# Designs tried in a protein design chat: VHH binders against PH domain-containing protein DDB_G0287875. Part 13

Target 1, 92 residues: PH domain-containing protein DDB_G0287875, of Dictyostelium discoideum (Social amoeba) (q1zxe2r132to223)
Amino acid sequence: SKGKSGWLLRKRPGRYDKLYSVSKADKYLRLYENEDTDNDPLYELSLENSIIELKQDLHLQLTLGNSERYIFTHESESEIVSWAQELQATMN
Short names: E, the ipSAE of ESMFold2; O, the ipSAE of ESMFold2 at other seeds; V2, 0.75 times the mean of E and O plus 0.25 times the DockQ between their complexes.

## First folded at step 10 (VHH; framework vhh_8k46_1)

Design z_18Y (from y_26R with E33Y; at its last look DockQ between E and O 0.95; V2 from the best seeds 0.68)
Fold by ESMFold2, look of step 10:
Structure z_18Y (fold): chain B 92 residues (1-92), chain A 119 residues (1-119)
Amino acid sequence: as target 1 above (92 residues)
Amino acid sequence: AVQLQASGGGFVQPGGSLRLSCAASGFTFSSYYMGWFRQAPGKEREFVSTISSSGRDIDYADSVKGRFTISRDNSKNTVYLQMNSLRAEDTATYYCARWDYRGDAFDIWGQGTQVTVSS
């Protein structure tokens, strides 16, 4: 895919964190504090051997190869669906 | 069977330290946020700390920040709570728990371990 960037909501106990998310052809999902991607990402998640699942409640579940898990969503249903499609395409 | 086994409680004087452990079995420990909670007799259960699956994201209740440290070792399926500078108000049964995002709630609980801080 051409990649995708944009804001995602990361689910944590009792709250969501808003993270600027960037997916590129190198099969990483990078999560930034803000849109200034010249800074180091807060998280650099390898999509190699990962599982990406869009759940019925429109939460995107990313399970990494080491079994660590991240839960994302978006206020827009079409956006979270688009993210699921882009991440799946990046893995393939 | 999914189990959480908390241990390490005891009797300690104010200013003392204890280290709690919570051993997990029956599920993929490294995929879950874990938490510590406490409950004193006659009071509601209160949040103490949480730690993300990777160990990178940690939250503390204001009352314990700077004194307690949560950590985890995914290779040992264990979450820890190092409690320093203990005070009488820290006296409680301490519980570890597994978080489930769907209900935004802790769905599996350990039996707890008693911590008593008294001079």
Scores: ipSAE 0.568, ipTM 0.818, lowest interface PAE 1.5, mean pLDDT 92
Fold by ESMFold2 at other seeds, look of step 10:
Structure z_18Y (fold): chain B 92 residues (1-92), chain A 119 residues (1-119)
Amino acid sequence: as target 1 above (92 residues)
Amino acid sequence: AVQLQASGGGFVQPGGSLRLSCAASGFTFSSYYMGWFRQAPGKEREFVSTISSSGRDIDYADSVKGRFTISRDNSKNTVYLQMNSLRAEDTATYYCARWDYRGDAFDIWGQGTQVTVSS
């Protein structure tokens, strides 16, 4: 995979948080408060042994190796599909 | 069976502290947002706090912010509510619950534990 960067919506009870998301070949998904990735990410999620599922409601479910779960979506169907493909490719 | 078992309630004087525990079984606890709710007699159940699967995302109702602390221990399948500076208005049955993102709603509820703050 060649990596991907862009905004994702992270689902929480009653709302979504907008996070700048970066996937690279090192098999981490990093989530930032904004596009200034020189700062430390809010989250560094290891994709090793993770499960990535794009659900019919166009929510991307990422279950990490330790079973922690993150739910993402995007306003654009093509964009969330592209994220699912990128993360699946990075795991492989 | 899927169960949530809340405990740690009791009688306490105003200004006192209690720590509630909620033990989970029958599902992958570490994958779920968890929440605490409360219900006083004759009133609607109200939100108290939520915590993400990792423990890093936390929300509180304004009425408890600064006094209550939610936490979790995924190795023990348990979520906690530390309740400090208790007031008479905190008197209620406290429930823990599991969040389901599909309905954006809490789908599994524990039995309550009674907290009574009495002068």
Scores: ipSAE 0.606, ipTM 0.832, lowest interface PAE 1.4, mean pLDDT 93
ESMFold2 (binder alone), look of step 10: mean pLDDT 85; pTM 0.840

Design z_22D (from y_26R with S52D; at its last look DockQ between E and O 0.97; V2 from the best seeds 0.84)
Fold by ESMFold2 at other seeds, look of step 11:
Formats: structure tokens, sequence, C-alpha cells
Structure z_22D (fold): chain B 92 residues (1-92), chain A 119 residues (1-119)
């Protein structure tokens, strides 16, 4: 996998939060407040032993090795599908 | 069976503190966002706080900000509510609940624990 960057919507109770998301070939998903990735990420999620599931409602469910779960989506169906493929590729 | 059990309520004077606990069983606690709600007699249940699965992303109702602290210990399947600077208007039954993202709703509710703040 070559990596991927872009905005994702993270589902929270009663809202979606927009996070600038970065996947590199290092088995991490980094979530930033904005596109300024020189700042520290809000989250640095290890994909080791994670499970990635794209549900039929086009929500991407990421379950980490420690069982923490994060739920993402995007307004573009092709974009969320692309993210699911990228995260699966970097994990394998 | 899926269960949530809230405890730690009691009587306290204004300005006092209490710590509530909510023990979970029958599901993978670490994967779920959790919330605290409260209901005083004759009133609708109201939001108090939520915490994401990691414990890092937290919301509070304006009425409790700066006084209440939500936390979780995923190794003990437990969510907590530390309540400081308690006021008479905090008197209520407090409930913990599990959030289901699919319906954007809290789908499993614990038994309440009573908090009474009185002179």
Amino acid sequence: as target 1 above (92 residues)
Amino acid sequence: AVQLQASGGGFVQPGGSLRLSCAASGFTFSSYEMGWFRQAPGKEREFVSTIDSSGRDIDYADSVKGRFTISRDNSKNTVYLQMNSLRAEDTATYYCARWDYRGDAFDIWGQGTQVTVSS
C-alpha cells in the first residue's frame, strides 16, 4: 500500500466529527484536527491485530487489537470503500 | 446476559462529592461508547456525559462541566462518574447506558443509583 490521506467523518453520539486521516506504510492510522499534519495527531491508532469491516450502511468499523472501536464514514461511497481497502492493505 | 449495574449513590451535603461506578457484563465493553444520564422525579431523563471507547473523547452537559469527570477502565469493564461540588439540582437517579452507533441511540440501560444532595 502507498498510503492515503483525506477527511473522514467519525461517528459519535448525535454527531459526526470531521478528522483529517493519514495512513502510511507503517500500520498506523493517524487522525488529525486539520490538514496541518506537522502538529501531533489527536489519535495514533495501531492497526496491529485490528479488524476492518465496511458495513452495508457504508460505515467503516475499525476494531483495534485492544478492542477499542472507531466508526467512520464519508459522503462519497467510493471514498469510504477506498479507505477500507487502504487500511486492509497496510495491515496485511 | 447483557447487563449494566450502576452503584455508588447516596446522601451528601451541598459541596460534597460522590463517585459512581457502572459495571458491564455480557458484551465487549472496550468496544462501546458509554454515557451517564439522570432523571429527577417528574422530569425527563437528561444527558450528563459520554465517553468514547478509548476514554479520550468526552462530552459533558453544560450544567456539570468542571464539576463532574467521566472515566473508564476497560480492564475492569467499568465506567465511572466522579461528582464534585454537588448541588441540590444534582439530586436524581443516575443511569449508565451503552451507545449503539447504528441507531445513534443508547440501547442498553443500567439500573439507576440514587444521588440525593440536601442541606
Scores: ipSAE 0.800, ipTM 0.900, lowest interface PAE 0.8, mean pLDDT 93
Fold by ESMFold2, look of step 11:
Structure z_22D (fold): chain B 92 residues (1-92), chain A 119 residues (1-119)
Amino acid sequence: as target 1 above (92 residues)
Amino acid sequence: AVQLQASGGGFVQPGGSLRLSCAASGFTFSSYEMGWFRQAPGKEREFVSTIDSSGRDIDYADSVKGRFTISRDNSKNTVYLQMNSLRAEDTATYYCARWDYRGDAFDIWGQGTQVTVSS
């Protein structure tokens, strides 16, 4: 509802990439290389028809309507929970 | 059943090109990151390239960067490896594999396709 911005860790084979993540009311999750959001995002992910799952290992799974899947986490449990809540609220 | 079928290998002269294909079945291909690996006789299997589910985030081993291009077509459940400027040291069996984020490991492997680069 309010939007959210902050760093997320994206799981890749053998590593995590740190991405500055921005969710707004337009139902997109945008992933940036850094906090300079005037640049084009690396990813512009439509949350329409997506599935968001926070797993017990505190990895957040985002499956888009086209079946692409993105895996996120954070060092802070409360932060990744907050992201899961934000993305669910944005969808609903 | 979950399967990966690699094809497109063969015999080629140094400097030549080959295009490998890996057809996936039995799972939601679009949701998985994929990789190519290779193994020459008597050597350990080595990383070649990976590609994320969107096709936009790509990694290469230094030894192949600039010569090999990974790509995918999610509508055809297929990942590709375009190999240019081939060298004798590229001779190996090439394997495609599916990455499982839960274990941070490649959990499903194709049977491989042989690439032989020789005069």
Scores: ipSAE 0.802, ipTM 0.899, lowest interface PAE 0.7, mean pLDDT 93
ESMFold2, look of step 10: ipSAE 0.778; ipTM 0.893
ESMFold2 (binder alone), look of step 10: mean pLDDT 85; pTM 0.845
ESMFold2 at other seeds, look of step 10: ipSAE 0.788; ipTM 0.896
ESMFold2 (binder alone), look of step 11: mean pLDDT 85; pTM 0.843

Design z_36E (from y_26R with R102E; at its last look DockQ between E and O 0.99; V2 from the best seeds 0.79)
Fold by ESMFold2, look of step 10:
Structure z_36E (fold): chain B 92 residues (1-92), chain A 119 residues (1-119)
Amino acid sequence: as target 1 above (92 residues)
Amino acid sequence: AVQLQASGGGFVQPGGSLRLSCAASGFTFSSYEMGWFRQAPGKEREFVSTISSSGRDIDYADSVKGRFTISRDNSKNTVYLQMNSLRAEDTATYYCARWDYEGDAFDIWGQGTQVTVSS
């Protein structure tokens, strides 16, 4: 895995929240309020034993080892596909 | 069978408190965002609160902010609603529901629990 950073849309009931997302190839996905990653992340998600699925509607479904689930997307198909590839790579 | 069972309603005076519980079965509870809704007779069902699968992301209707607290315990497959400073306008049947991201809709509903706030 090479790492990846960028904005993702996180699906919530009736809306999307924009989060700055960072993978550092250390088996974590970190979600920040903005691009200032020197601050603590809002979320630090362990990818150990997780399942990553890119659904037909181009929503990336991340199910963590504790079964908690996060749904992401992006307006660019290639970008969300790239995120799916990065998260799968860092998880392994 | 996928089920949600809400409980904890009752009769209470204005200013009182109640704690609602919603027990889930038949699905992986910890993977789903959950919500509370309410409906008074003759009125449309209205949103009260939602909580993400982890419990870290929470939304409230403006009318309940500061008085109601949603929480969940994934080890017990249960979502809660702590209701404080209750008012007459809080009188309603309260429903818990499971959010389905695919349809962006709540697809499984509990049978509700009655909350009556009266002098």
Scores: ipSAE 0.729, ipTM 0.872, lowest interface PAE 1.0, mean pLDDT 93
Fold by ESMFold2 at other seeds, look of step 10:
Structure z_36E (fold): chain B 92 residues (1-92), chain A 119 residues (1-119)
Amino acid sequence: as target 1 above (92 residues)
Amino acid sequence: AVQLQASGGGFVQPGGSLRLSCAASGFTFSSYEMGWFRQAPGKEREFVSTISSSGRDIDYADSVKGRFTISRDNSKNTVYLQMNSLRAEDTATYYCARWDYEGDAFDIWGQGTQVTVSS
């Protein structure tokens, strides 16, 4: 995969949290509070044995190997589709 | 069957502590955000706390922040609520619930456990 970075919306009960998301083609998805990626990420998610699903409501569902689940979306349909493609590529 | 079983309620004096447990069965617990709610007689059910599937993201109602602590143990399919510095206004039936992202709503509810704070 080529890597990708950008903002994603993380679905929580009753809200979305905006997270700066980074894929470096190392089978991790890192989530940051802002674009300052020199700081530690809030989350470092291993994509090993994960399942990535782009749902019909244009929410990207990431289920990790330990069954923990994260739900993302974006205002732009093309952007969330591109993220789904990136995460599938880095996982493979 | 998908079930949530809350326990650990009881009678306690003001300033006391209780720890509630909610055991889940029939679904992949580690994939779901969980919440605690409470309802006093004659009142609307109110939000208490939520915890993400990993346990890393936590929200509290302002009325309980600093006194209550939500946690989970995914290896035991259990979510907990540690309640400290209890007050009379915390008296309620406490319910645990599973969050369903598609409806943005809690779709499975426990039977509840009674917490009574009185001296």
Scores: ipSAE 0.716, ipTM 0.867, lowest interface PAE 1.0, mean pLDDT 93
ESMFold2 (binder alone), look of step 10: mean pLDDT 84; pTM 0.837

Design z_37GY (at its last look DockQ between E and O 0.84; V2 from the best seeds 0.67)
Fold by ESMFold2 at other seeds, look of step 10:
Structure z_37GY (fold): chain B 92 residues (1-92), chain A 120 residues (1-120)
Amino acid sequence: as target 1 above (92 residues)
Amino acid sequence: AVQLQASGGGFVQPGGSLRLSCAASGFTFSSYEMGWFRQAPGKEREFVSTISSSGRDIDYADSVKGRFTISRDNSKNTVYLQMNSLRAEDTATYYCARWDYRGYDAFDIWGQGTQVTVSS
């Protein structure tokens, strides 16, 4: 896996949160408030034993090994597909 | 069978407190965001609070901020609503619900309500 950085929308009841997302070869997805990754991430999600599902409506469902679930999307179909591929490449 | 069962309602004086519970069964509770809603007679159901699957992310309606606290215990498949400083306008049937991401307000499973009555 080469890694990937970029903005994602995290879906929650009644809103989308825009998060700067970083995936590297260390099997974590880190979610930042902005592109200044020198700060601590808002979320540090272990991809070990995770499940990635790109749904028909182009929402990316990430279920972590501890069963926590996160829903992501992007306005660009190609971008969300690229994220699904990246996360599948780095998980487990 | 997917089920949500809300409990803990009752009659309280203004300024009093109640703690509601919502027990879940038939699905992987720890994977779902959960919410509390309320409905007074003759009114539309209104949003009270939501909590993410991890419990990390929480939202409240402005009318309850600072008085109500949502929490969850994933080991007990239960979501809670601690209600403090209760007022007459908090009188309603309170419902818990499971969130499905496929809509802006898409709650797909609802519990039976529990009645909260705040009156002198």
Scores: ipSAE 0.609, ipTM 0.822, lowest interface PAE 1.4, mean pLDDT 91
Fold by ESMFold2, look of step 10:
Structure z_37GY (fold): chain B 92 residues (1-92), chain A 120 residues (1-120)
Amino acid sequence: as target 1 above (92 residues)
Amino acid sequence: AVQLQASGGGFVQPGGSLRLSCAASGFTFSSYEMGWFRQAPGKEREFVSTISSSGRDIDYADSVKGRFTISRDNSKNTVYLQMNSLRAEDTATYYCARWDYRGYDAFDIWGQGTQVTVSS
């Protein structure tokens, strides 16, 4: 994978959280409050043994090795597809 | 079968405490965000709290914030609601529910409820 950075919407009950998301091709997805990635991420998610599914409704479902699940989306179809490709590539 | 079993309700005096449990079966509990809701007689069901699959992201209704604590134990397939400083207005049937990420009907599986009654 080449890495990728950008905003994603994380879906939770009754809300979306906008998170600056970073993949550095090191098998982690890091989620930040804003674009200042010199700060600690809010989440640092290990992608080892994870499952990445782009659903028909264009929600990106990430299930981690410990079964924790995160649901992401984006206003742009091409962007969410690109994120699915990046996360799958960094796992390889 | 997919089931949620709530328990731990009872009768308490104002200022008292109760701990509710909701045991899950028939699905991968650790992958789902869970919620607690309540319904008093003659009122609509209302939101109390939600907890993410990891337990890290938590929301509370304003009316319970600071008094109630949601938690989960993924090894026991159980979500909890610790209820402190109970008041008469907390009297209700409390329900646990499983979140499905889609739309207005986002909570797709509901427990049978457990009664909490706060009275002198």
Scores: ipSAE 0.608, ipTM 0.823, lowest interface PAE 1.4, mean pLDDT 91
ESMFold2 (binder alone), look of step 10: mean pLDDT 82; pTM 0.820

Design z_37N (from y_26R with G103N; at its last look DockQ between E and O 0.97; V2 from the best seeds 0.81)
Fold by ESMFold2, look of step 10:
Formats: C-alpha cells, sequence, structure tokens
Structure z_37N (fold): chain B 92 residues (1-92), chain A 119 residues (1-119)
C-alpha cells in the first residue's frame, strides 16, 4: 500500500458529506473536515478486521470490525476504484 | 424475522418527559443508521431524528431540537428517543425505522408507540 489522500463523499440519509480522506498504510482511514490535516481527524477508523466492498453502484461499503458501517463514493469511477484498492492493500 | 419494536409511549402532561425504546432483531443492528418518525392523525409522517451506526452523527428536525435526544446501544440492539419538555403538538404515533443506503430510504419500520400530551 502506498497511501492515498483525497476527497470522498460519505452517504447519509438524504445527503452526501464531503470528507478529506487519508490512508497512510497504517491500517487506519482518517476522515477530516478539510485538507488541513494538522487538525485532529473527525474520524479515525481502524481497518483491522474490516470488510471492504465496492458495489455495482460504485459505492464503497466499509464495514469495521465492530460492524459499524460507512458508505463512500466519488464522482470519478477510477478514483473510487483506486480507494477500494488502497484500503484493501493497507488492510493486508 | 427482521423486526423493529417501539415501546415507551403513554400519556403525559405538557412539560413532561417520556423515553421511547426501539428493539431490533433479525439483522446486524450496529451496521445501520436508524431514525425516528412520527405521525399525527390526518397528517403526513414527519421526520424526527436520525443516528449513524456508530452513534456519532445525529440529525434532528428543527421542531424537536433541544428537547429530544436520540441515542443507541449497539450491545442491546436498541435505539432510544428521550423526549423532554413535551407539548400538545408532539402528540403522535412514533415509529422507528432502519435506513437503506441503496435506495436512500427507510426500508424496515416498527409498529409505532402512541405518545399523547394532554392536560
Amino acid sequence: as target 1 above (92 residues)
Amino acid sequence: AVQLQASGGGFVQPGGSLRLSCAASGFTFSSYEMGWFRQAPGKEREFVSTISSSGRDIDYADSVKGRFTISRDNSKNTVYLQMNSLRAEDTATYYCARWDYRNDAFDIWGQGTQVTVSS
């Protein structure tokens, strides 16, 4: 895993929230309010024992080890595919 | 069977409090965002609140902000609605529901519990 940073859209009831997402190949996905990553992340998600599924509708479903679930997408198919690959790689 | 069962409704005077519970079974509760809705006779069902699978992200309808608190206990497969400072206009049947991201819709509904606020 080489790490990856970029914007993702998180699906919630009736909306998408834009989050600046960072993977550093340390088995965490960190979600920030904006690109200023010197601040604390809004979420620090452990990928240990997680399940990552890229669905046919190009939504990335991340189910954490504690079963909590996050749904992400991106307007670019290649970008969301790249995120799926990165998260799978950092988990391994 | 997949099931949501709301309880805790009842009669209360204006200014009073009630705590609603919604017990889930037949699915992985901790993976789903949950919501509360209400419907008074002759009116359309109204959004009240949602809570994310982790419990960290919460939305309220403006009409209930500051008076109602949604919470969840994933170890008990239960979502709650603490209702304070109740008013006559809060009188309704309250429903809990499970959100399905695929259709951006609530796909499983409880049978509801009646809340009546009257002096």
Scores: ipSAE 0.756, ipTM 0.879, lowest interface PAE 0.8, mean pLDDT 93
Fold by ESMFold2 at other seeds, look of step 10:
Structure z_37N (fold): chain B 92 residues (1-92), chain A 119 residues (1-119)
Amino acid sequence: as target 1 above (92 residues)
Amino acid sequence: AVQLQASGGGFVQPGGSLRLSCAASGFTFSSYEMGWFRQAPGKEREFVSTISSSGRDIDYADSVKGRFTISRDNSKNTVYLQMNSLRAEDTATYYCARWDYRNDAFDIWGQGTQVTVSS
C-alpha cells in the first residue's frame, strides 16, 4: 500500500494511550509519542504474519506473528476503518 | 479449560523477598495483558501490577513501586511477581488475572497464593 499516518488510541487497562502511528511499505507499524517522526518510535511492530481484525465495537485488533496483541481505536469510524484497510493491504 | 494457577506464596520476615508465578493454560497467553491483585481478609481486592502482552508496558500501584517487579515469559505461558523489601502490609492472598479489552475488566482469575509477612 501507499502508507498511512495519523493518531490512534491504544487500549490499555483503564485507559487509552494516544500514539502517532505510521505504516509504510516495509511492513512495520511504528508508534510515536508525537508527530515528530524524525525521533525514534516508541514501538516498531512487525506486520509480517500478523492478523488484523476490525471488531464490531470499532476496535482494531492487531495480533503480531509472535501472538503479541495491540488494540486500537479512533473517535472517527471512517478513520479506524481506513486504518484496518491500510494494515490489511500491507500484509498482502 | 481456561486456567490460571498462582504459586510461590509463603511465610517471610519483614524485609524478605518472595517470587510468585502464575501458569496459564487453555488460551493464547502471549496475546493477553495480565495483572496481579491482592486481598487481605476483610478488605477489598486491590490492584498491584499489570503487564502488556509484549512485556514492554508495565504499571504498578504506588504502594509497591520500587519493591515489586512484574515480568512474563511468553514461551512458558507464565507471569511473575518478584516481591522485595516485604512489609507486614503486603500480607494478602495474591491473584493473577487476565485482562479482557472488550469490558475493560479482568475476566479470568487464578485461585490465589497466600503471602504472609510477619516477624
Scores: ipSAE 0.753, ipTM 0.876, lowest interface PAE 0.8, mean pLDDT 93
ESMFold2 (binder alone), look of step 10: mean pLDDT 86; pTM 0.852

Design z_39Y (from y_26R with A105Y; at its last look DockQ between E and O 0.97; V2 from the best seeds 0.81)
Fold by ESMFold2 at other seeds, look of step 10:
Structure z_39Y (fold): chain B 92 residues (1-92), chain A 119 residues (1-119)
Amino acid sequence: as target 1 above (92 residues)
Amino acid sequence: AVQLQASGGGFVQPGGSLRLSCAASGFTFSSYEMGWFRQAPGKEREFVSTISSSGRDIDYADSVKGRFTISRDNSKNTVYLQMNSLRAEDTATYYCARWDYRGDYFDIWGQGTQVTVSS
């Protein structure tokens, strides 16, 4: 995988939270409050043993190895598809 | 069967504390965001708190912030609500619920547990 960074929308009850998301092709997805990635990420998610599913409603479902789940989307279909491909590639 | 069992309610004086538990069965609990809601007779059901699948992301209604603490133990399939500094207006039936992202609604509800704050 080539790595990828960009904004994603994380689905929560009744809202979406905008997170700056970074994949460095190292089996992690890092989620930041903003583009200043020199700060610590809010979340550092291990993709090891994870399941990545892009659903028909264009929500990307990430289930981690410990079964914790994160739901993402993007206003651009091509962008969320690209994220699904990136996360699948870095996991392998 | 998918079930939620809320417990730990009771009678307590103002200023007292109670801890509610909600035991889940029949689904992968650690994959779901959970919530607590409450309803007093003659009133609409009211949001109390939510907690993400990891336990890292927590929301509270303004009326309970600083007094109530939501938590979860994914190894025990249980979500909790620690209620401190209880007031008469906290009297209600408390319900736990599971969130379904697809419809953005809470799709499974516990039977509730009664909390009564009275002298």
Scores: ipSAE 0.753, ipTM 0.878, lowest interface PAE 0.8, mean pLDDT 93
Fold by ESMFold2, look of step 10:
Structure z_39Y (fold): chain B 92 residues (1-92), chain A 119 residues (1-119)
Amino acid sequence: as target 1 above (92 residues)
Amino acid sequence: AVQLQASGGGFVQPGGSLRLSCAASGFTFSSYEMGWFRQAPGKEREFVSTISSSGRDIDYADSVKGRFTISRDNSKNTVYLQMNSLRAEDTATYYCARWDYRGDYFDIWGQGTQVTVSS
């Protein structure tokens, strides 16, 4: 994996939150309020022992090793597929 | 079987406090966002609060902000609602529920616990 950054939509009850998402091939997914990644991320998610599933509805389901779960999507099918590939690659 | 059991309701004076608990079983609790709802007689069920699987992301109805606190303990498969500064209009049956992202709705509901705020 070479890393990836870009916007993702995180599904919450009744809404999507737009988060700037960064993978640096270090087994973490970092979620930021905006593209200014000099700030601390809102979330730093360890991908160790995680399960990454791209569902038929183009939602990416990330279940962390501690069973916490995050649901992401994107308007572009190619973009969400690329994110699923990146997260799977950095996890392995 | 998958179930939710809410408890901790009771009678309390205005200005008082109660702590509700909702024990979960039959599913991986730590993977699910949870919510509290309430329903008074003759009214529609209304949203009170939600908490993400990690506990980091929390939403409240405007009517309870600053008075109610949702929390969860994944080691006990339990979600809580701390209710402070209670008012008569908080009188209702309180329900906990599990969120399902696919339908964007709460798919599993507890039986509820009665909260009555009365002088």
Scores: ipSAE 0.760, ipTM 0.881, lowest interface PAE 0.8, mean pLDDT 93
ESMFold2 (binder alone), look of step 10: mean pLDDT 86; pTM 0.854

## First folded at step 11 (VHH; framework vhh_8k46_1)

Design q_18Q (from z_22D with E33Q; at its last look DockQ between E and O 0.97; V2 from the best seeds 0.86)
Fold by ESMFold2, look of step 12:
Structure q_18Q (fold): chain B 92 residues (1-92), chain A 119 residues (1-119)
Amino acid sequence: as target 1 above (92 residues)
Amino acid sequence: AVQLQASGGGFVQPGGSLRLSCAASGFTFSSYQMGWFRQAPGKEREFVSTIDSSGRDIDYADSVKGRFTISRDNSKNTVYLQMNSLRAEDTATYYCARWDYRGDAFDIWGQGTQVTVSS
């Protein structure tokens, strides 16, 4: 895992929320309101015991150990594929 | 079988409060975003509130903001709607529903619970 930062779209009913997403290869995915990562993240998601699935519709489904589920996508196919690879790598 | 069972409706005077519950069974409740909707006779079903799987991301219709509070308890497979400062226009059948991301639509609906606000 090399780490990755960038914008992701988080799926909500009827909309996507744009979140600045940070993986530091420490088994967490942190989601921020904007690129100012000196602020506390909106979410700090533990990837321990999580399941990461890139669906055929290019939505990345993250199911945490507590069964909470987060659905992400990106306008670029290569970006969402890269995110799926990063999140799986940080778990290894 | 996948089921949603809404309860807690009743008759209440204007200014009163009610707490609705929606018990889920047959699926992993913690993984789903949920919503409350309402429908008065002769009107279209309208959005009331949604809540994400974590309970942290919440939306309300403008007509209920500040009066209604959605919450969930994933350990009890239940979503709630606390309704305060009730008004006659809140009279409706209230439905809970499970959101499906693939269709971006609510795919499982409860039977609803009647809320009647009148003198």
Scores: ipSAE 0.833, ipTM 0.915, lowest interface PAE 0.7, mean pLDDT 94
Fold by ESMFold2 at other seeds, look of step 11:
Structure q_18Q (fold): chain B 92 residues (1-92), chain A 119 residues (1-119)
Amino acid sequence: as target 1 above (92 residues)
Amino acid sequence: AVQLQASGGGFVQPGGSLRLSCAASGFTFSSYQMGWFRQAPGKEREFVSTIDSSGRDIDYADSVKGRFTISRDNSKNTVYLQMNSLRAEDTATYYCARWDYRGDAFDIWGQGTQVTVSS
């Protein structure tokens, strides 16, 4: 896949956190506090052996190989769908 | 059955410390965000702390920030609450709970462990 970068909303109890998200061919999803990707990411999530599910409520559920789970969404339906497609393509 | 079992409560003097443990069974613990809550006699249950599935993203109630530390060990299916600099107002039954994203609510609760801070 070509890769993708952009903002995602990460679900936490009672809130969403806005994270600048970057997917590249190396099969990692990196989550940054802001667009300055020269800084270290807050998370480097290995997509190896992960499961990606776009739920009907437009929340994207990422379960990693170690069973950690991250839940994302976006204000734009087309954008969260595009992210689901990108992450699935990166794994394939 | 899905269960949470909290332990480690007790009697302690002001300024003392306690460490609570919450053992999980019957579900994939490492996939869930977890929380600690407390309820004092005659009061409503209140939020204390939450922790994400990785253990890296943590929230605290303002009343406990800097004194309490939440942590988890996914290999032991356990979430912890280290309570330092305890005060009389920390006296309560402490509960651990599992968060469910669909309802944005805690859906499974432990039975609680009593913490009493008194001179």
Scores: ipSAE 0.822, ipTM 0.912, lowest interface PAE 0.7, mean pLDDT 94
ESMFold2, look of step 11: ipSAE 0.797; ipTM 0.904
ESMFold2 (binder alone), look of step 11: mean pLDDT 85; pTM 0.841
ESMFold2 (binder alone), look of step 12: mean pLDDT 85; pTM 0.845
ESMFold2 at other seeds, look of step 12: ipSAE 0.820; ipTM 0.909

